# Ledger of designs, part 44: VH-VL binders against q9usg8r228to453

Target 1, 226 residues: q9usg8r228to453
Amino acid sequence: IPESAEWMNHLLEKVWPLINPEMFSSVADQIEDVMQASIPSFVENVRVASLDQGSHPVRVVSIRSLPSGEASESFSEKQASEAEHKDEPEQQRKQFYNFELCLAYHAKPVEDATSTSARASNLHLRIVFYPGIKGTVGFPLPIWVEIKGFVARIRFRCELMPEVPFLKNVTFSLMGLPELNVSAVPVAEGGVNIFGLPLISKFVNDAISAAANEYVSPKSMTIDLS
Below, E stands for the ipSAE of ESMFold2; O stands for the ipSAE of OpenDDE; V2 stands for 0.75 times the mean of E and O plus 0.25 times the DockQ between their complexes.

## First folded at step 22 (VH-VL; framework fv_cixutumumab)

Design m4 (at its last look DockQ between E and O 0.47; V2 from the best seeds 0.00; counts 0 for: pae E 3.0 > 2)
Fold by ESMFold2, look of step 22:
Structure m4 (fold): chain C 226 residues (1-226), chain A 123 residues (1-123), chain B 108 residues (1-108)
Amino acid sequence: as target 1 above (226 residues)
Amino acid sequence: EVQLVQSGAEVKKPGSSVKVSCKASGGKFSDYWISWVRQAPGQGLEWMGGISPDSGTAYYAQKFQGRVTITADKSTSTAYMELSSLRSEDTAVYYCARESYDFWTGVDYMDVWGKGTTVTVSS
Amino acid sequence: SSELTQDPAVSVALGQTVRITCQGDSLKWYYASWYQQKPGQAPILVIYGKNNRPSGIPDRFSGSSSGNTASLTITGAQAEDEADYYCNSWDSEGDHYVFGGGTKLTVL
């Protein structure tokens, strides 16, 4: 495990439970949109009620630095700029810091599978299914979806600026689809058919993967921090 | 336009060491990472290791860990690969290659190659 | 031992289409790059990322990827395409690069 990853993991252990779940609301909305577009025949509607990070943090498995400057330009741009004098002054180009993270998450086992308090420590989604026949009122069926684990690799391009917070733009891309393990558990006391839970788990897993696919390289997202 | 100029052929005895140089011309040397790749006669390409000249950080294939040392000198725009405890199976052409990075495709790739340095281990 | 798997040889009739395949767990995370090597010469980059061609590489060369597999396709193969082809990727477990074993392409 790299020293920088150990420092980040210590920080995450302290900060993770303090993060406002509102910061994940756009992710929750995107997952909901994908699920609603893919409603199976036995479901009238589906909603993501919440996404909560819990208290057990994601782990940084590794960090690797990536080249910047001329080496990170497009192939054609590199060929054109390579006619220039090497070791040119840094003031003539944007300041970027490029790196890749490997993140891993593993849920903590819980003894009482029906207890929402015990499961709240893990990363989870609260999903409401409205089972029923199209054109009729569906009864709400709350489902607890626990993220048992995931592995994701993310590349970041950070545009620097001379003033606090020193970050102007952050662009990220996922390196391939994350490995993802999802488990669904009903939360209601009512008569929920436990034999349907594997289908629900697969549906949610596929929806999260489809949402993530919109950020898989070469696709990216840029966040303006200035 | 960018060139990697490698040192000349070497003939070495088993148990000795060889040090191959790779001088870059054109481009900004410190911006690029340099890889070393070898190819035994009639065999495929084998990645040995590489270096970031800016940080001086080297990284190595597990097979060569402990036998190879990769260094760079920014003042001369030159990378070096030294392989110790030579055996007859180390007879190969040794290439240096410039690593580039494409954030969008998520690939590090070798866009400029040296002509290779033939190292023969015999006697 | 090989970490990226390629067939050791393939053949194609002049003007026909051939696919060269590269498989490995690291390709789930990272796109491959593809190198052509003619006898007595250094390798040259022909495809990087999913389907990017360096300047000077003919458009008959294309790449694709799916799951743990990357492919190099040559449509309308020409005699000059006869060479060895290597895939290369970052190794997701080893913190280093890996080459496939190479594929000798014969143009009949």
Scores: ipSAE 0.419, ipTM 0.741, lowest interface PAE 3.0, mean pLDDT 82
Fold by OpenDDE, look of step 22:
Structure m4 (fold): chain C 226 residues (1-226), chain A 123 residues (1-123), chain B 108 residues (1-108)
Amino acid sequence: as target 1 above (226 residues)
Amino acid sequence: EVQLVQSGAEVKKPGSSVKVSCKASGGKFSDYWISWVRQAPGQGLEWMGGISPDSGTAYYAQKFQGRVTITADKSTSTAYMELSSLRSEDTAVYYCARESYDFWTGVDYMDVWGKGTTVTVSS
Amino acid sequence: SSELTQDPAVSVALGQTVRITCQGDSLKWYYASWYQQKPGQAPILVIYGKNNRPSGIPDRFSGSSSGNTASLTITGAQAEDEADYYCNSWDSEGDHYVFGGGTKLTVL
C-alpha cells in the first residue's frame, strides 16, 4: 500500500525532530546493559550518555495490514481455536488491529565530520568508555556512534477497546534481526586514538544486535496503554 | 473442518466480466484473509490479490490492478473476485485460498484452498 | 518486483532424498511456504515457516532456509510424491505474494 506508506513518511518528516530523545531512554538503557555485560577486559565500564534520533527520519518502506483475528503459534493451535470458538458471536471477541512495517534508515551524508550539528542530524549514540583493568578507572573516553543505516521489519498487534483511547495494549515483534550498520566517529576534542574505531564499531553493533534479539520473533514486547 | 466452496465453471466472451464466489465454512471468516490465485493451462500459480474481510481492505497484484475487484461479505462468509475485460489469456482455473499467518513467528501461508473455478474465455 | 526461482524439473529415485530449492530476495526477510499440486487438483500446503508441517502431511516432508533461499526436502520419496511443488513468499517491495515457477518432481 504505497500511498499509506507515503502518508506515514510525510507525518514522520514533521514529527520526527519534535520527538523528545528521552522517549528512547529505555532503549538506551537496554543497550547500556548489554554493553556492560559484554565489555572487553580493557574497559572498566561503558555508559550510554545519550540516544538521539536527530532530524533525519526513518522511512516506512512498506506497510502491510494483517488479519484482525487471533494469531496463534501453530497451525494446530489455530484449528483448535476455531473449533473451540465456533459458536461464539463475533461481537464478543477481542478486537485487534495487526500490521507490519518495513522501516529503513539511511544516514544523511555529513560533509564535515567535525560539525557536531551536522552529525546530530542523524541517529546517533553518545557512549562513554572508561578504560582500565578491573579496579582501575581511567579518564572517560567519549565516543560518537553514528547509525549509518538499518532495515527492520516489525509486526504490531494492537488490542482495541471501546473506551478512549481505544487502545488497550500494543505488542510488537521483530521479523528477524535487523540489518544494522554503525560506525564510531572520532570526537575531535581528544585526538585520542581510541582502541581502534573498527573494534568499537563492532562492539556497539554486537551490543545493539544483542539487545534487538530480545524482541525477535517469537519474542515480543507488549506495552500496556490502559 | 474449514472449507472453501467456489462457484461453478464459467464460459465467457472476450470483453465480458466474470465474478467468482468463494464461501468459507467451518471457521472464523473475519480472522483470515482470502487470496485469489489463478493457473492457466500448463502454467504455474499466479497470485492476483487478496482481501481482509474484516476491514474490507483489498490488495492487488500490479498486473491486475484496475481490472480485478475483490470483495467480501462477512454476513455470508463469502469472498468474490470479479475480473473484467476478459481476454483469451484469462482462461484459467481460479482458486481462492485462506491466508493465515503466525504473528509470533512471522510466517505466512495459505492453508485452505478451494477446488478451483474454471473460467474459459472464448469467442 | 522480486521473483522466486525454482528448477523446472527434478527427479528422485523411490526411497531416496530430494531437495527442491527456491531462491529470491524476498526470502531474506520472509519464510517460504510450500505447496504440492497434483494434476487436476488444488494446491496443498505441505511446509511453512522454518519447518512447520500441517496436520496430515507426512513427516518425510521438511523445510529449511538459508540466506535468500528456501528448500523443501523429501526424505524417502514415495510414488505419491510425484507432483508440482511451488514456493511462495510475501514481497514487501511489491506488496504482493509471489509464487515460484514451480518444480515438477518425478519419482523414478
Scores: ipSAE 0.620, ipTM 0.842, lowest interface PAE 1.0, mean pLDDT 89
ESMFold2 (binder alone), look of step 22: mean pLDDT 88; pTM 0.915

Design m5 (at its last look DockQ between E and O 0.59; V2 from the best seeds 0.00; counts 0 for: pae E 2.3 > 2)
Fold by ESMFold2, look of step 22:
Structure m5 (fold): chain C 226 residues (1-226), chain A 123 residues (1-123), chain B 108 residues (1-108)
Amino acid sequence: as target 1 above (226 residues)
Amino acid sequence: EVQLVQSGAEVKKPGSSVKVSCKASGGKFSDYWISWVRQAPGQGLEWMGGISPDSGTAYYAQKFQGRVTITADKSTSTAYMELSSLRSEDTAVYYCARESYDFWTGTDYMDVWGKGTTVTVSS
Amino acid sequence: SSELTQDPAVSVALGQTVRITCQGDSLKWYYASWYQQKPGQAPILVIYGKNNRPSGIPDRFSGSSSGNTASLTITGAQAEDEADYYCNSWDDEGDHYVFGGGTKLTVL
């Protein structure tokens, strides 16, 4: 029986806690932007103070190859390529590798539901609400938000190049909106009673989903590695 | 342009095997995946499996696992599908098709089809 | 389950609009592609992705998707549109690809 993803999951258990959380800063900023665009008038501001992956890793459920090279070009790319690069040597044409990755995450239960140190092993965000109206001084209300679980399917298009590191850029998109379950957690004293934990959880869940929707196919994001 | 030319019709007895060929012309054979799809008389399309000629990796529908073998020969630009332990229910037209993926539309599709190979299984 | 379900037959009056549907769990994650097949011929691709047409396919063919359902719409149906129509989807849990059972379109 093939164990094609087991080696990756074993590696993830060792590497996951070592990843610098600052690598997620652009994701945190995007979630913050979505939240700021949709805050109610009785909230002056909202911030994502941190996004931390914790020590419990995401799990790779599957990896699947997809057609690459000429077969992975769109109809319009094939038509344009044939017209512009007639009889062109293959080394002059762009080379691509495509694959699909399915990821699943499930937070581990914690013995003390109110303990912030126990919950830090799970994927989480720290969010700060500032109640008040625009132009007044709001009092900060920190909220701990736990990612209870998600399932995501991601497709990658890797553009290759002939020189080291052989990878010019990576483009990715989500296949459908990820399944996502988040909760605001009663681990910190503060104004959580005023906002209500279910309302805060829904607001954050919707914001993360809206941020993720910017990457759902046919939308995509390219990371330049050259 | 890519074209797929399949081998001719075959008549087989139950319990035997059949090997259908699919020769590609145009384009680079190693750049395309080949799928096999069958259609029994009066029935719908049924995906059987496929192959990446470049890697030599074949993949199969669960229904056919253990009975179907899909191979490719780069030197002749030809893919093969062999179905063993034939039954009368295997009487069908067998198509090969170029399997394609378009990242920018997020879609998997089969854009070039062979004409089909009729396999008849009768006692 | 990775099954794609289509109505076995639909009819449309000449010049009217018809919608052929396809339902299945894989369509929550992946777009369908649609194939037209006339008797004695191999299938041809008519719609892929959300609503993309290969060159040579008339603009009366369009696609849509919502939830676990994909639809092929033919606006202003013509006699030449009489055919069998199949949806197809990637299926990451099962057989890589799955076809619907097909819909016979009759143009009256």
Scores: ipSAE 0.567, ipTM 0.810, lowest interface PAE 2.3, mean pLDDT 83
Fold by OpenDDE, look of step 22:
Structure m5 (fold): chain C 226 residues (1-226), chain A 123 residues (1-123), chain B 108 residues (1-108)
Amino acid sequence: as target 1 above (226 residues)
Amino acid sequence: EVQLVQSGAEVKKPGSSVKVSCKASGGKFSDYWISWVRQAPGQGLEWMGGISPDSGTAYYAQKFQGRVTITADKSTSTAYMELSSLRSEDTAVYYCARESYDFWTGTDYMDVWGKGTTVTVSS
Amino acid sequence: SSELTQDPAVSVALGQTVRITCQGDSLKWYYASWYQQKPGQAPILVIYGKNNRPSGIPDRFSGSSSGNTASLTITGAQAEDEADYYCNSWDDEGDHYVFGGGTKLTVL
């Protein structure tokens, strides 16, 4: 529904920069864990220093409502549920609001690539590589990872309750692996050819994809808001 | 067992309107969407539109925008499809189907179908 | 509007395996559902999701997906499997459902 998407986008434009980046700490930790589990042999360690959404928001491309009924994992479960609750009044049933979002992000072009403030306007990760063979730690290498773009489709299931805030649980699941475009740039002044930028970019891309895969259908995450 | 019972066959003149009903039994009507799908003789399935009886929101295929109206009555668990300005090309079997989704597997499907309503448009 | 394409007709020998394929851009994001239709009958859901089979559907029916394609496979085709098969998916651009053109399966 285009109108709904427009409304949401206006809201996002206002709210997005106000979001505390700490809200993404769990995501950052997950990415870090995946990176650490798959570090190249020439890297001793990797750390995610920060995940920041910047001021340029994601956009809702489309939104669609889904049936309000109980979501089940299988056809048989749905049938069983229908049979069990056939005689129950509607007022006693759990209420759900289900919808699907298509999200797209495109980084704002940065005129001055050397400007940290300009880069910070976009969604980015700061990661630190510790080069070296296991047991030998070199100087930390800070890397700026710019998210150039992504497209994701996400389904949401909201469990409603009659009391404020009217949301008990929110479950989300990714419809497929998001399309992702990332760029890794060394933060260090002087053009230190860090271990081939393409390799780092690939590593980061793979790590983010792997992290995202943990939420791809039929996998999901539920947040308790109660 | 959930069933969708559709209204009987219709014979209409060009330019007239037809309204087909679809009554759901054995399930929770408001928990699902109802889609309308037609099939012309010897042709494939064509999605026309659907409705969320709970919200009353209807969605239409672009081809039928302005000519089809889908409604639902929650009190009677009945969905309706009205097609206006009928043409000979509208001669088809019209199906209602329960539209559902699997949140966990990320798929949409139509799991229960009516038996279809034959609409014949002839001068 | 994204379209789903199917071969109009395929044949399989009795007891053999046949795969019916559906192709479309929407299938990159959504799983297809598959419907069997015999002459004079309403369609019947046979496969949905990754490989979900409704109750009452024989286990010889299976589903798969790859890239922008979805496939229905019948392993050990029976005479009663002769029918038209339609794929269906949500169209992410048009906000509507779309059916494939259908595949007529002949069992030889």
Scores: ipSAE 0.477, ipTM 0.802, lowest interface PAE 1.3, mean pLDDT 88
ESMFold2 (binder alone), look of step 22: mean pLDDT 89; pTM 0.926

Design m6 (at its last look DockQ between E and O 0.67; V2 from the best seeds 0.62)
Fold by ESMFold2, look of step 22:
Order: C-alpha cells, then structure tokens, then sequence
Structure m6 (fold): chain C 226 residues (1-226), chain A 123 residues (1-123), chain B 108 residues (1-108)
C-alpha cells in the first residue's frame, strides 16, 4: 500500500503558490549572513533581496514513522522508564510523535531564460553583490539564482496536547546535508559577466549548504505553535 | 530486567512454515518496534522486517516480501515472525531485537536482542 | 543501492589500534551503529549513532563518520575483542535497516 504522500502532494500543488514568500525571510537572512561572512575583500557587501517559492511545488517522496514514547527517550531515561512502576506524571512523554519526511524538488525548464515571469515559476533567490573597497559605495550587481533541485530528509518530533489545536511544539532536524543544485541566471539584457556565473552558482550553493548545516542532526529547531 | 525471550529451536521440512515468538519483559512493549534479523551458518546478519505493536503495522525487507508475516500481541507483549514455503537455505538463527530512536542524538539502534531461535530445514 | 560494504577480515596485534570501516550511500544521511558478535552468541550493541557507547562497553571502542564512510576504532585491542563486527544504518533506499556484510577481527 502506497504512503499518504500522494494526498500531501495534491495538497502541495494547491497550497504552494499561495504561500506568502515573506514567510521565508528568516531563511533568506540566514543565507545572507553566511554569504556576508565569506565574501572576498574586493566585494563590499552582498545581500539576499528575496527568496520566492514560485508556483512549481516540492514533492513528498516518502514518509516514514519512527518509534515514539518510551522507545524515543534517551538511553539513560529509557533505563529509568523500564522500571516496573511509573508515576502518572511520567505518562507526559507519550505525547510525542516522530516521523521522517523525504522531499525532492526539480525546477521545470523555462522557454525564455531572459523573461522574469518565466523564471519566477521556479524556486529562486534574488541576490545583489556590491563589488568595491570597504568604506566606499560599490556598484550593485543583481543576480537571479534558481534552485534547480534538491533532496532533503527531515525528521520531526511533534509534541501533542489534548487541547485545540492539538500541537504544542514541532521540532525538526535535517538528516545529513541536502543534495542541492543551484544556477545563476542572467537578469540584465546586457553587461553580464557570464564567465563569473558558475563561480556565483558555487558560492550560493555553498552558502545555502552552510546555512542548512545549522539544522543537521543532532542540531534542531523548535517551533512553538501554542 | 529487560529482555527478549524467544521460542525454542525448530526442525522443519521444505515447503512447510515456521512461527517464531519473541516475548518482551521490561519497558513498555507497545512503544518499541520489534525487528527480525536472521543469520545463516557462516553468514552475516540479514534484516527481515519488523513491526510497530501499537499500530500493528508490519514492514518487510523486499527480499522476504510475500513469505514473511510479522505480528504482535500487546496483551502478551509478544511478537511473532512466520516464514512460509521453507527451503534448505532458510536454515538460520532467527533473532528478534527491539528498535529504539533518539531524536536528540539523531540515532537509530537495536538495544536489546533475543538469544536467537535456530530453525533447521532438512528433507 | 542501500548496500553497506565492509572488508571481510582484518587483523590487529594485541594492544594495537585497529579501525573497521563501513561504506555506503545511506551513511551520507544516517549515522551507522555497530554490533559485536562472538561465535554462538547474539549480537551486542557497541556504538550507536555516531559515537555513543552503551553502559558496559569499554571506552577503547569509539566510532566516527565522514562522508559515506563510518569507522569503528578499537584502541588497545584485547584478545576478547576477537569477534565479528557489523555496521547498520537506517536505509536511504527502501527498507528500514541495512547491515554491512560483517568484518571478522582477529587479534594476533
């Protein structure tokens, strides 16, 4: 029997284009921070102007349930919990549910790479480089960066509660660094240094990977939904 | 003390089936997944499948799909593995092990193993 | 493929350090766990996750990982460490778990 991934992919097809891109602002800021820490001395600054999901959704490849309750406690806590009798407050730990999600993304080909509306259908970043000497105003160099594809494996730990909305906290972590393909794309109709585009693609790829590494297990992030 | 107690050795003829039991003591049985791992003489460990006793959902290695049935009885804290259409190459020691997961260290492991059940298939 | 590859045998002189390796695509995503098995006995867990040691396992056992490779290291090998060693990982392909083929450790 297939997993419920087909249902989730159907929902994603409807929901994905409706998501407000501003909800990704914290991710964009993290990528920007990494890029600013690693720019060469002949570049005054770099910023991420936007991160936009486009209209072509990610795909859920698989969902796997994971052991929960006592089986998901630390080794030390588990040994204590394996005692014959437990106090009623100890049952609090049974309010967690764990699962793993594998996501894949693949950008759709665009017919005209110079068209901003055609490029906007895919997941992308707008990045501005400011070459120049520190303490002077650099000349802005806008770059359009397309996420051509990625594969990510994410584990979730959901803290449940009996009251509406039934979710108190969600903690997540990445299993390994995502596989990631990034491509810099021309924005201007002329004056673009195309010899630098592969280097920009690598720089952005490395920056996104470094930002993601802050969430690779055993590191995690918790979102309070209550 | 926590332990997994398996049923005794079996001698079977080709074409028959065998059902091995694994009784857990200690810990909350329904929270732990139970895996089945076999080892033919002189060979390595081979994962066969497992079960979540709470949901009753079983999962199987592709190699054994269609020949193995894994079940659990929460009331007796016992998991079962049944292998059908036995052949001489199914002669092995069959282990049960409980599966654990620790989100905060990102670890999956089998922390408690049964002593194994020897199944011999001979004509 | 979800295969985990181990050398079938390694040797170490008594008191020396040995490293047992495990390679596979699943290790890019998931930490390996390590099991020791002596003849006629069930496996026992010696390293879980990257480098966590259950109580009762000597501190001469340690684990590490890099890229698609995991390693089990025994520092100051003793005669009692002679055994088969298996790596195991959550499967990135389809099954829940995959085992390596095992490594027979001989202490000289």
Amino acid sequence: as target 1 above (226 residues)
Amino acid sequence: EVQLVQSGAEVKKPGSSVKVSCKASGGKFSDYWISWVRQAPGQGLEWMGGISPDSGTAYYAQKFQGRVTITADKSTSTAYMELSSLRSEDTAVYYCARESYDFWTGTDYMDVWGKGTTVTVSS
Amino acid sequence: SSELTQDPAVSVALGQTVRITCQGDSLKWYYATWYQQKPGQAPILVIYGKNNRPSGIPDRFSGSSSGNTASLTITGAQAEDEADYYCNSWDSEGDHYVFGGGTKLTVL
Scores: ipSAE 0.693, ipTM 0.850, lowest interface PAE 1.2, mean pLDDT 84
Fold by OpenDDE, look of step 22:
Structure m6 (fold): chain C 226 residues (1-226), chain A 123 residues (1-123), chain B 108 residues (1-108)
Amino acid sequence: as target 1 above (226 residues)
Amino acid sequence: EVQLVQSGAEVKKPGSSVKVSCKASGGKFSDYWISWVRQAPGQGLEWMGGISPDSGTAYYAQKFQGRVTITADKSTSTAYMELSSLRSEDTAVYYCARESYDFWTGTDYMDVWGKGTTVTVSS
Amino acid sequence: SSELTQDPAVSVALGQTVRITCQGDSLKWYYATWYQQKPGQAPILVIYGKNNRPSGIPDRFSGSSSGNTASLTITGAQAEDEADYYCNSWDSEGDHYVFGGGTKLTVL
């Protein structure tokens, strides 16, 4: 439905920069946890300093409506539900709105890689590596992780209620592992040639992928908005 | 038990139109979508389009856009597929199927099928 | 438009295991849905999701996926399993459902 996607994209262009990055704190924490659980031997610790969406929005490539029926965990449950609620008035049934979004992100080309403001226009992670062997901590190494691009397909299940805000719960799940392209860039401050940027990029990519995997179908997350 | 009952066999001339009906019984018609799938003799399954009876929104395969119209009547729990400008290659068995989506398993499926309607296009 | 490809025909001895494979780009994102069709009959849903069977489908039917492939496995093939098998998936690029070409399974 191209028209719907266009509408959403216009909205996203306006709303995206207004989003408080703190809203992504939970995601940042999850990424950090995964990173910490899989740190290389030469790294004592890793911290996610920030996750910021920037001003360049993700794009809705497509939207797909799904049947509005009650989602069940199993085929058998659905059949049972149909049998149990056969005689119930439609008005008493829980209402759901289900849909899928295909999201794509492409970072805006940055002409000046040394410009923090230019880089900040894109989705990025700031991470800090603490090099060292267990028990030894070196100087922190700040790293700018730029998300160059990703493609994700996300399904949503919205439980509707008659009272404001008309949305009780939202459940989302990833349809497959998102395709990610990330790049680790040294923070210009101090000219530290971070040895092994490709390794760091891979590490970050793997960590994000691992974190994302926790939400890949049939796994899901539900947010209670009531 | 949910069943989809389709209309009877049709014999049509080239250039004419055919309208096949699919009546659902035993379930909540508005909770599901209805898809139409055809199968030419000795060929595979081909998805034509579908409809959300609740919203009335239909979606079509590009191949059939402009020539197929899918509608639904919630009051009678009946979906319809009308194919116009019939050609000999439209000779096929046409199936309606209940389309559902399992959010938890991450898939859509067609769990209930009609028995099919044979449409023969001959001069 | 993404296509799903299947072998047109496979055979299995009675009581043996057979795997029918479906391949396509859409399967990177979606699980395949599998349908069984016997001559003169409508298709029947046999596997959906990761490995879900509707009620009434024998447990000898199982599903798996890897990359851009999905597989239907019949462990201990029975004579009644002789049929055409179709894989299906949503194609997000074309906004339509796509069926594989079907695989005719012969039980020997």
Scores: ipSAE 0.712, ipTM 0.869, lowest interface PAE 0.8, mean pLDDT 89
ESMFold2 (binder alone), look of step 22: mean pLDDT 89; pTM 0.925
ESMFold2, look of step 23: ipSAE 0.572; ipTM 0.800
ESMFold2 (binder alone), look of step 23: mean pLDDT 89; pTM 0.925
OpenDDE, look of step 23: ipSAE 0.637; ipTM 0.848

